# Ledger of designs, part 21: VH-VL binders against q9ut70

Target 1, 155 residues: q9ut70
Amino acid sequence: MTIYAFYIYSRKCECVFAHRWKPSDRNSMETLVSQLEQNSIEDDMEKLIFGVVFSLRNMVKKITADQDQFMSYTTSKYKLHFYETPTNLRLIFITNPKIDSLTHVLQQIYTTLYVEFVVKHPLYTHVPPSAEEGGINCEIFRITLDRFVRTLSCF
Key: E = the ipSAE of ESMFold2; O = the ipSAE of OpenDDE; V2 = 0.75 times the mean of E and O plus 0.25 times the DockQ between their complexes.

## First folded at step 15 (VH-VL; framework fv_namilumab)

Design s02 (at its last look DockQ between E and O 0.41; V2 from the best seeds 0.00; counts 0 for: DG spot H30, pae O 2.6 > 2)
Fold by OpenDDE, look of step 15:
Structure s02 (fold): chain C 155 residues (1-155), chain A 122 residues (1-122), chain B 107 residues (1-107)
Amino acid sequence: as target 1 above (155 residues)
Amino acid sequence: QVQLVQSGAEVKKPGASVKVSCKAFGYTFDGYYLHWVRQAPGQGLEWVGWIDPYYGGTNYAQKFQGRVTMTRDTSISTAYMELSRLRSDDTAVYYCAREGYSRGYDNYFDSWGQGTMVTVSS
Amino acid sequence: DIQMTQSPSSVSASVGDRVTIACRASQSINKYLNWYQQRPGKAPQLLIYKASSLQSGVPSRFSGSGSGTDFTLTINSLQPEDFATYYCQQSKSYPLTFGGGTKLEIK
């Protein structure tokens, strides 16, 4: 398993969706998500992830005079993939560092899954008692996303 | 409505094998991890392992490594747990349980089978 | 392995009472703690996941709190159907482990 986590952030920089995939052995995989969880910063994890992306995005824009786009960055432990929609949603994959850029996959997730199940079909959205206000609470989206990711060649 | 239906009670001799089935209803079978948990009579709960019905990947507790095999048949939405080289201390009710979706796979079990009693006796 | 310890092992209470059950982990499990209810002769049922999230369909009189190593399940205004055994379960790391259980009996 090479894909570890997926996040969606709103235009307000709030994490509105998060999904983590279960590795075969949780204790043997070193990922950003796993490390953050071990550091007892779960509540700030999503903010931290976005903070990194925000900084890198700004850096790229500054260097290239807003003519370039942040796609991904890689460490020895993981790769962060980034896509910003025309509606300023930020989609993020966290994967194995050897995985090629998944920006096109993120775009596909937006156009085919998010638009289909969240935007066009709001009836699939339910609000569980524990759900945060403003979050994406669409079980069909989550299930379909999971299945879709599993079908990826890099999974 | 999500429902997990397990096979009937089993009585086995020490050294034998037992295979318990768990059939899923009311949801996409291969979209959710399934866990097996057992409970000895009058005792607490013990995690055995999980299976990913989509790929067939498994993760077993070390205690059961080499003795337990989890499989699935997606065509009939059924998961199986086979335990070999049975011992008296394997006597327990075995449960299959679905792992629910949250913000990730957080290993909470939102649906349970009714349990299968496995008795190992001479 | 992470050891989960529940206290008390048993508690007697009356209908309408407030009851608290404690669960302690041998090491930090952050918020990866779930609570289950098991009635006699039945399978466990999920009450709380992620330390404090109430499972859909579970009465609001159930609540969970805690983080790190110490967790609490609270039942406000006990109902007759609440007399059962309760288990905590950590999902921080494999193997998944359960507490020893707390039997809630009618006084």
Scores: ipSAE 0.104, ipTM 0.743, lowest interface PAE 2.6, mean pLDDT 87
Fold by ESMFold2, look of step 15:
Structure s02 (fold): chain C 155 residues (1-155), chain A 122 residues (1-122), chain B 107 residues (1-107)
Amino acid sequence: as target 1 above (155 residues)
Amino acid sequence: QVQLVQSGAEVKKPGASVKVSCKAFGYTFDGYYLHWVRQAPGQGLEWVGWIDPYYGGTNYAQKFQGRVTMTRDTSISTAYMELSRLRSDDTAVYYCAREGYSRGYDNYFDSWGQGTMVTVSS
Amino acid sequence: DIQMTQSPSSVSASVGDRVTIACRASQSINKYLNWYQQRPGKAPQLLIYKASSLQSGVPSRFSGSGSGTDFTLTINSLQPEDFATYYCQQSKSYPLTFGGGTKLEIK
């Protein structure tokens, strides 16, 4: 298993969608994402991801022209792949450290799945719905995303 | 509207097998993991394992490995659990339970079948 | 395996009382704890997930708290229909494990 989790953060820096993939292992004692959380004093992976993304984005802006070109962050245990839209919607993969950038996949998820199921959602009054409103709770989006990600050669 | 309807009670002799069914209604069957949990008379709850109904992958508790088989038929939205080489201490109510989804949180059971009593007596 | 210990094993209380049920894990499970209610002869029903999140349709008199190894389920203003057995369950590691249960009896 090389892709561990997917997240969407709103421009308010709220996690509005999260999906984690289970290892298919007879003797698994812990999910892979739970293992990654051991690197945080805060037990909430969503807050850790935001803190890392925000810190790295600010450092990249200081090094490059004032652009939002932060693409990835790698540790010994995982790699964070990042894509941000002009409206500050943020799509994130957490993967094995050795996976090449998946930013193009994040862009594809945004332009196809997010547009189809979240932007066009008949009952969402604001896109994305706030975390307090339950975020992106569309069953079809979650299931379609899961199935799409499982078709990737690196999965 | 989410509902899980299980097959009826079974009485079996030691050494036999039992196959319990769980039919799903009111949701996309193959979009959610399905778990099996059992409860011996007067006892607590014990996790048996899960099945991914879309891909067919399974994960069994070690004490059942080699005796339990979980399958499904997505065309009729039905999951099955078969337990072989039955012993008297397998006497229990067997529940199917749907894994819920809440922003990536997993391994919790937001809908349960009514249960199937399996009695193993010699 | 992560052992889940509930206390008390049984409790009697009056309608209107506040009841607290404890659940302890043998190792840290962060917030990966769920609570279920099982009425006699019925399947369990989810009350609380992720330590403190209330399942849809569950009365607000139920609440959960805790993290790490120590967790509580609290029932404010106990009602007659709350006669049941309550189970905690950890979601962190396989095999998924349940506490031994707490039987709540209404006086």
Scores: ipSAE 0.593, ipTM 0.822, lowest interface PAE 1.8, mean pLDDT 84
ESMFold2 (binder alone), look of step 15: mean pLDDT 94; pTM 0.958

Design s03 (at its last look DockQ between E and O 0.43; V2 from the best seeds 0.60)
Fold by ESMFold2, look of step 15:
Structure s03 (fold): chain C 155 residues (1-155), chain A 124 residues (1-124), chain B 107 residues (1-107)
Amino acid sequence: as target 1 above (155 residues)
Amino acid sequence: QVQLVQSGAEVKKPGASVKVSCKAFGYTFTGYYLHWVRQAPGQGLEWVGWIDPYSGDTNYAQKFQGRVTMTRDTSISTAYMELSRLRSDDTAVYYCAREGYSYGRGYDNYFDSWGQGTMVTVSS
Amino acid sequence: DIQMTQSPSSVSASVGDRVTIACRASQSISKYLNWYQQRPGKAPQLLIYKASSLQSGVPSRFSGSGSGTDFTLTINSLQPEDFATYYCQQSKSYPLTFGGGTKLEIK
């Protein structure tokens, strides 16, 4: 398994959407290793994602009209892929470190799924609720996102 | 209303197999992980594993690896758990349970809806 | 495997009492801890997920707290319908594991 998680962070640097792909039993030893990495990645990743999102928030405050944001960050254990929307939502993939940037896939998720299912929802808010407040509550977006990501060749 | 309806009680002899069904109502069956949890009479709860109804992928507790098979039929929104080579300590109520989804936190391995349970008794 | 230890194993209390149930993990599970209520002869029902998030439809007299290894479930004003067994469950790593249960009996 190559794509571990997808996140959306708001302008307020709060996680408003999180989706993780669970490891399966196709290979029990591979599955065990994947589970350990995913669990460890989630705790460490929250700190790292906050650091990345915070850094980009500071950059936006100091300069105007910056479109070409930080694209990816790689460690020995994972790679973080990043895309910031015009409305300052931050879309993030966490993946195996060996694959190329998925920033254009993140842009596609925003324009074809988020805009169509979330922005056009009757109860849309420009700054979505935090995770504790229920986050982005759109089941069709979630299910369609999950299925779309599973079609990617690198998945 | 979300509802999980399981098949009826089973009585089996040691060495046999049992297949329990779980039919889902009131939600998108393929949009949520389904777990199986068992409870021996008068005892606590034990996790058996999960199935992803969309892909058919599974993850089993190591204790059951090689004896349990989880499947589903998406056309009738039904999941199945088969346990083979039964022994007396497999006597338990077997529950199916849907994993909840928090849109701001995703899947977190909590069980927000449960079937009524299926008693499986293994005796000679 | 992460072992979950509940205490007490049983408790007797009166209607209106405040009851606390403890759950301890053998290693840190952050806030990945859930609570369930099981009435006699019934399936378990989710009360609290992610240590402190109250499931929809659960009365506000139930609350959860804790992080790391030590967690508590509190019932602030015990009602007759709260007679049940309560289980904690860690959700950080596979295999998912449950505490041994706490049987709550009304005096």
Scores: ipSAE 0.548, ipTM 0.806, lowest interface PAE 1.9, mean pLDDT 84
Fold by OpenDDE, look of step 15:
Structure s03 (fold): chain C 155 residues (1-155), chain A 124 residues (1-124), chain B 107 residues (1-107)
Amino acid sequence: as target 1 above (155 residues)
Amino acid sequence: QVQLVQSGAEVKKPGASVKVSCKAFGYTFTGYYLHWVRQAPGQGLEWVGWIDPYSGDTNYAQKFQGRVTMTRDTSISTAYMELSRLRSDDTAVYYCAREGYSYGRGYDNYFDSWGQGTMVTVSS
Amino acid sequence: DIQMTQSPSSVSASVGDRVTIACRASQSISKYLNWYQQRPGKAPQLLIYKASSLQSGVPSRFSGSGSGTDFTLTINSLQPEDFATYYCQQSKSYPLTFGGGTKLEIK
């Protein structure tokens, strides 16, 4: 498995959806998450991801006078893929560093899955008692997303 | 209403194998990870492993590696746990349990629904 | 493996009492701790997940707190149906592990 996690951030910069795929090999994502959490940033994974993306995005925009787009950044352990929608939603994949850019896949997820199940069909959503306000609580979206991602050749 | 219904009690000899079934009702079977947990008589709970009913992927506790096999039949929303080379210390109630899902976090390895349990007795 | 230790192993209380059960992890598990209730002859039932999130359908008299290595389950105003065995479970890493349990008995 080469795709580890998927995140959606609102225009208010809040993580409204997070999905982590369980690795078939026990320790790839768990190790990565564990390593990130060891530096006193426990439970701040979503915030950390956003902070990095925010900084890189802004840097790219400033350097190129808003004529360039932040697509991805890669470390020795993972690659972060980024797509910002016209409505200023931020979609993010965390993958194996060898995976090619998935920006187009993120765009597809937005146009076909998010728009379909979250925007056009808000009745598919439900709010669990423990869910944070503004979160995407749509089982159909989640399940369809999971199935879609699993069909990717890089999964 | 989410419901997990397990097969009946089993009595086996040491060295034999046992296969316990868990049928799911009231939710999308392939949309949630399913775990197995056992409990020896008068003792605590022990995690055995999980299966993804959609893909069939599994993750077993090291203690059971090589002896446990988790499978599923999606056509009948049923999961199976087979334990081979049984020994007396395998005597326990075996539970299937659905993993809950937090939409801000994903799968967090908590069990929001449980089967009624299947007693497996291993005796000479 | 992460070791989970519960205390006390057993506790006696009366209806209406406030009871606290402690769970300690051998290493930091952040907020990845869940609480279960098990009545005699029954399967466990989820009470709390992620240290403090109350499972749907669970009475509000149940609450969880803590982070890192030390966690607490609190039952306010015990009801007759609350006399059972309670287990904590870490969900930080595999293998998933449970505490030894705390048996809550009627005084």
Scores: ipSAE 0.771, ipTM 0.903, lowest interface PAE 0.7, mean pLDDT 90
ESMFold2 (binder alone), look of step 15: mean pLDDT 93; pTM 0.951

Design s04 (at its last fold request DockQ between E and O 0.43; V2 from the best seeds 0.00; counts 0 for: pae E 2.6 > 2)
Fold by ESMFold2, fold request of step 27:
Structure s04 (fold): chain C 155 residues (1-155), chain A 124 residues (1-124), chain B 107 residues (1-107)
Amino acid sequence: as target 1 above (155 residues)
Amino acid sequence: QVQLVQSGAEVKKPGASVKVSCKAFGYTFTGYYLHWVRQAPGQGLEWVGWIDPYYGGTNYAQKFQGRVTMTRDTSISTAYMELSRLRSDDTAVYYCAREGYSYGRGYDNYFDSWGQGTMVTVSS
Amino acid sequence: DIQMTQSPSSVSASVGDRVTIACRASQSINKYLNWYQQRPGKAPQLLIYKASSLQSGVPSRFSGSGSGTDFTLTINSLQPEDFATYYCQQSKSYPLTFGGGTKLEIK
């Protein structure tokens, strides 16, 4: 598998949603690498994501143009794909470094899944809910997201 | 209420196979990974593997690779674990366990609901 | 494989006591450690996940702490229903592994 994790960060640079995927192939070399990266890089990943999201917040603040900004950050081990909305909601994939941009997928997740299940959520008093309120804790959203991402050819 | 109900105890001879079932109630079966964990009499817990009930993908501990097969039938919300070429040291209680979902990290390999266990006895 | 070592293997204690159970990993597992309670003849039950997060419905007298390789489960003001075996489990890497257990007995 090539997609390791998905994150949503709020305007306040708080992680309000996180999802990571498990390998499904039995004991393949690709599966073993995916398992190691998912389980072993989480602390370093969190530090990197926070630093990148904080830097993006400062950069977007300086730009008066379109708030739909697309950025990527690549290391030898993984690639970060970013999509930011005009309201400074940030959607992030962590993937294998060799795949092409998934910006179109992030935008699709925002326009279809996030809008339908989070924005229209009857119990959220504001959107996204803050991390202190438990963030996005909608089961339908996370199950639908998981199923959608697993249908992607690059998954 | 989340509930996992397993099939009854089994007595087998060495070299045979056993298939244990685990029926899920009270949650979306295909939305959670299901794990199998065993416990030999008077001993600790040992992880066997997991199944993704939606796609049928699996991950097995290396020591069981080649002997274990995990499957499911989504129409009846039931998972199965089959262990072949049984030997006396496979005698254990076999548990199915649902992996919890942590909003903020995703799947984190912790087991928030367990079946009652199925005793499998392997003796000549 | 990451090996998990629990100590002590057995503890005798009285109702109202404070009990501490230790768990050590053979390498860093960050905060990916879970605690389970197993009453005699029953399946394990989750107490603590991610080192310190209390599972819903678990009494507040249970707490977990630690990171890296050293972890602790604490039971404040021990109750009669707390006499059971306790297991730690690392959740960072496959294969998932458990400690050997700590049996908590009434004194």
Scores: ipSAE 0.453, ipTM 0.775, lowest interface PAE 2.6, mean pLDDT 84
Fold by OpenDDE, fold request of step 27:
Structure s04 (fold): chain C 155 residues (1-155), chain A 124 residues (1-124), chain B 107 residues (1-107)
Amino acid sequence: as target 1 above (155 residues)
Amino acid sequence: QVQLVQSGAEVKKPGASVKVSCKAFGYTFTGYYLHWVRQAPGQGLEWVGWIDPYYGGTNYAQKFQGRVTMTRDTSISTAYMELSRLRSDDTAVYYCAREGYSYGRGYDNYFDSWGQGTMVTVSS
Amino acid sequence: DIQMTQSPSSVSASVGDRVTIACRASQSINKYLNWYQQRPGKAPQLLIYKASSLQSGVPSRFSGSGSGTDFTLTINSLQPEDFATYYCQQSKSYPLTFGGGTKLEIK
């Protein structure tokens, strides 16, 4: 298993969905989580993770006059994959550093799973629920997401 | 409501095998990890392992590796735990338990629902 | 393996009392700690997950705190149905492990 976690952040930079798989090798993700949770709560951890991504995204856009896009960054322990929807929803994968870009997979997750099961849900109000409200608590979405991710060749 | 219903009490001889069942109601069986936890009489709780009901993947505590087998039948939303080469210290109440899910975190190895338990007695 | 140690092993209290139970991990488990209540002859029930998150349906008189290696379960204004055995459980790494339990008895 090379995919460690999946996150959805709202346009307000709030983590509204998080899933962490049970990989055979959790050292990278566990290390990251352990480090980020030091003297912090889970919400702070999620904010910190996205803070870095947000900064990188903005930096790339500013430097290149919006002619470039942030795709991913890699450390010796993990790779963060990034996709931003036209509605400024941010999808993130955390994987093994050797995994190639999964931006297209994130886009597919948005168009085929998120739109289908979350956006088209009768109770959806055009904005993902805040973390305080429980976030995206759509069981069908998370179950389908899990199954989909497990079919990936890199999983 | 989420319910886990386990099979009845078992009495076995040393060296025999026991297979305990756990039937799930009130939720998507294949959408949640199931764990097994046992408790010897008058003692604390001991984690045995988990199974992914969808794909059938398992993770056993090292103590039980080679003796425990966790399986499931998705058609009837039932999980099974088989323990072989039984010995007296395997005497315990065995629980199946559903792993909880928080949508801000995911699976975090806490148990939000429990079966009623199955007493397994191993005696000569 | 991560060893979990609870203290005290037993405690006597009266209805209306404030009770605290401690749980210590042999190494840092961040906030990956859960609390369970077990009544005699019954299966355990989840009270608190992730150190301080109250499980749905659990009375607000139960609360959890702590991070790293030291954790506390607090019961404010003890009720008759609260006399039971309480267990902490770490969910940081495998194998998952439980504390030895704390039996809360009526004084």
Scores: ipSAE 0.688, ipTM 0.892, lowest interface PAE 0.8, mean pLDDT 91
ESMFold2, look of step 15: ipSAE 0.398; ipTM 0.760
ESMFold2 (binder alone), look of step 15: mean pLDDT 93; pTM 0.951
OpenDDE, look of step 15: ipSAE 0.439; ipTM 0.837
ESMFold2, fold request of step 27: ipSAE 0.452, 0.418; ipTM 0.778, 0.769
ESMFold2 (binder alone), fold request of step 27: mean pLDDT 92, 92, 92; pTM 0.949, 0.948, 0.950
OpenDDE, fold request of step 27: ipSAE 0.530, 0.621; ipTM 0.857, 0.876

Design s05 (at its last look DockQ between E and O 0.38; V2 from the best seeds 0.47)
Fold by OpenDDE, look of step 15:
Structure s05 (fold): chain C 155 residues (1-155), chain A 122 residues (1-122), chain B 107 residues (1-107)
Amino acid sequence: as target 1 above (155 residues)
Amino acid sequence: QVQLVQSGAEVKKPGASVKVSCKAFGYTFTGYYLHWVRQAPGQGLEWVGWIDPYYGGTNYAQKFQGRVTMTRDTSISTAYMELSRLRSDDTAVYYCAREGYSRGYDNYFDSWGQGTMVTVSS
Amino acid sequence: DIQMTQSPSSVSASVGDRVTIACRASQSISKYLNWYQQRPGKAPQLLIYKASSLQSGVPSRFSGSGSGTDFTLTINSLQPEDFATYYCQQSSSYPLTFGGGTKLEIK
């Protein structure tokens, strides 16, 4: 498993969806996440992730006079992949650092899964009994996303 | 309504194997991790392991490594736990439990089977 | 492994009472602590997940608090059906581990 987590942030910079995949073993990302979670609440971690992306995105736009896009950044432990939709949703993958850019995959997730199950088909939006309140509470989206991600060659 | 229905009670001799089934109803079977937890008579709860019904991946507690095998049949929404080389201290009620969803692997169990009593006696 | 210690092991109370059960982890588990209720002869039932989130369908008289190593389950105004054994469970790291349980008995 090389994909660790997926996030959706609203245009208001709020994390409206988060999913973490169970690691097959203790890996660098799990260690990092565990360390972060020990020192902060989940909300703080999500805000931290967005803050980093926000800063990098703005930096890239400023340096290139808005002629370039932030796609990803890599550390020794993980890679963050980024896609911003025309509606200013921000989709993020956290993966193994060796994984190539998944911006196109994020775009596909938006156009085929998010638009299909969340935007066009609001009837699929329901809150599972055990789901936390707030954000995107669509079980069909979650399950389909999970299934889709698992079929990726890099997973 | 989410429901987990387990197989009936088992009586086994030491050294034998037991296979317990857990059939899921009322939800997408492959969309949720399934755990096994056991409870010896008059004792607390002990985590055995989990299975990913979609991929078939498993994670066992080290205590049971080499003795436990978790499988599933997606066509009938059924999970199985097989425990081999049974000992008297394996006598317990074995539960299957669905992992609830919040933000991924939160590892809380929002639905439980009724339990299967496994008795190991000479 | 993370050891979970519950206290008390047993407690006697009356209907209408307020009861608190403590759970301590041998190391920090952040908010990854769940509470279960088990009635005699029945399977455990989820009450609280992630330290303080109330499971759907669970009465509001149940609440959870705490973070790090110390956690508390509180039952306000005990009802007859609340007399059972309660377990905490950490999900911070594998293997998942449970507390020893707290048996709530009628006085």
Scores: ipSAE 0.361, ipTM 0.812, lowest interface PAE 1.9, mean pLDDT 89
Fold by ESMFold2, look of step 15:
Structure s05 (fold): chain C 155 residues (1-155), chain A 122 residues (1-122), chain B 107 residues (1-107)
Amino acid sequence: as target 1 above (155 residues)
Amino acid sequence: QVQLVQSGAEVKKPGASVKVSCKAFGYTFTGYYLHWVRQAPGQGLEWVGWIDPYYGGTNYAQKFQGRVTMTRDTSISTAYMELSRLRSDDTAVYYCAREGYSRGYDNYFDSWGQGTMVTVSS
Amino acid sequence: DIQMTQSPSSVSASVGDRVTIACRASQSISKYLNWYQQRPGKAPQLLIYKASSLQSGVPSRFSGSGSGTDFTLTINSLQPEDFATYYCQQSSSYPLTFGGGTKLEIK
């Protein structure tokens, strides 16, 4: 499969939302590729994403403009797609390394799904909720996100 | 509160088919994968497969491929498992089970139906 | 297919005892192992997912540990309601497979 995971990090570099899709299936998950992705992606990805968010936070200290920021990083195993809002909310896809940049899809998720379900959430005292408060725990947001991403041609 | 309520016990002859239903309550039916697991009398648990209730996609254990069909009706929050060409060794309790969600889909079962006994005898 | 081996197949124990149940996978499954309790005549119930995460509503006397191929379920201070059969299940690859079960009986 092409899209593995989606994350949101707050301005404080906290992971406030995570969503991982089911491993690719060719009638068996026993293939080396599927087992490797299943076994390592959650822990390795948290370390990698923290490193990327930390690196970008140092770049933001140098940048004075309130502009959207788009980047992607590619390794032999995956591609990280990054979108940061002017308020330092960070949206991230982890995908197959061969996929064209999805950073504008991340922007679309922010402007449509995040605003509708997280910003307008009646019970959140601040947006995004801190990781200590349980982060973004809105079921409708994660279900709508999952459905939207699965409509993408590259999924 | 999450509940899965299954159809009643069935007695079938070899060669027939059976269709077991599983009705979901207390959660968004199309937001969670649903699995089927069976247990022969006095035996352990055996995975049959899963269905994605939103898109209708399925994944079956190879030993059931060609004999099992999983479907759903989202308007009544109900999933179905049909097993055809029944044999005596298909005699088992058939459970539906909801896949749990914690930051992703991880193939564990956080809620189970009460089970449906299917007996295949001549 | 990944084979799951549970040991022991049965255990006799008293209320208040500490019991451990082992589960071994035929190949590495990382942390993708789950534990279920099945009381007589009832459906299975989730106890532990992803090796060590306690399902909501499960008493803290239950704990899970392990990674790779070797996993353990521990029950501290057995209660009368804990006498049941326990199953491990790997969630790393299809087909999903269960251990043979461990029956925990009153001594």
Scores: ipSAE 0.640, ipTM 0.827, lowest interface PAE 1.3, mean pLDDT 85
ESMFold2 (binder alone), look of step 15: mean pLDDT 93; pTM 0.954

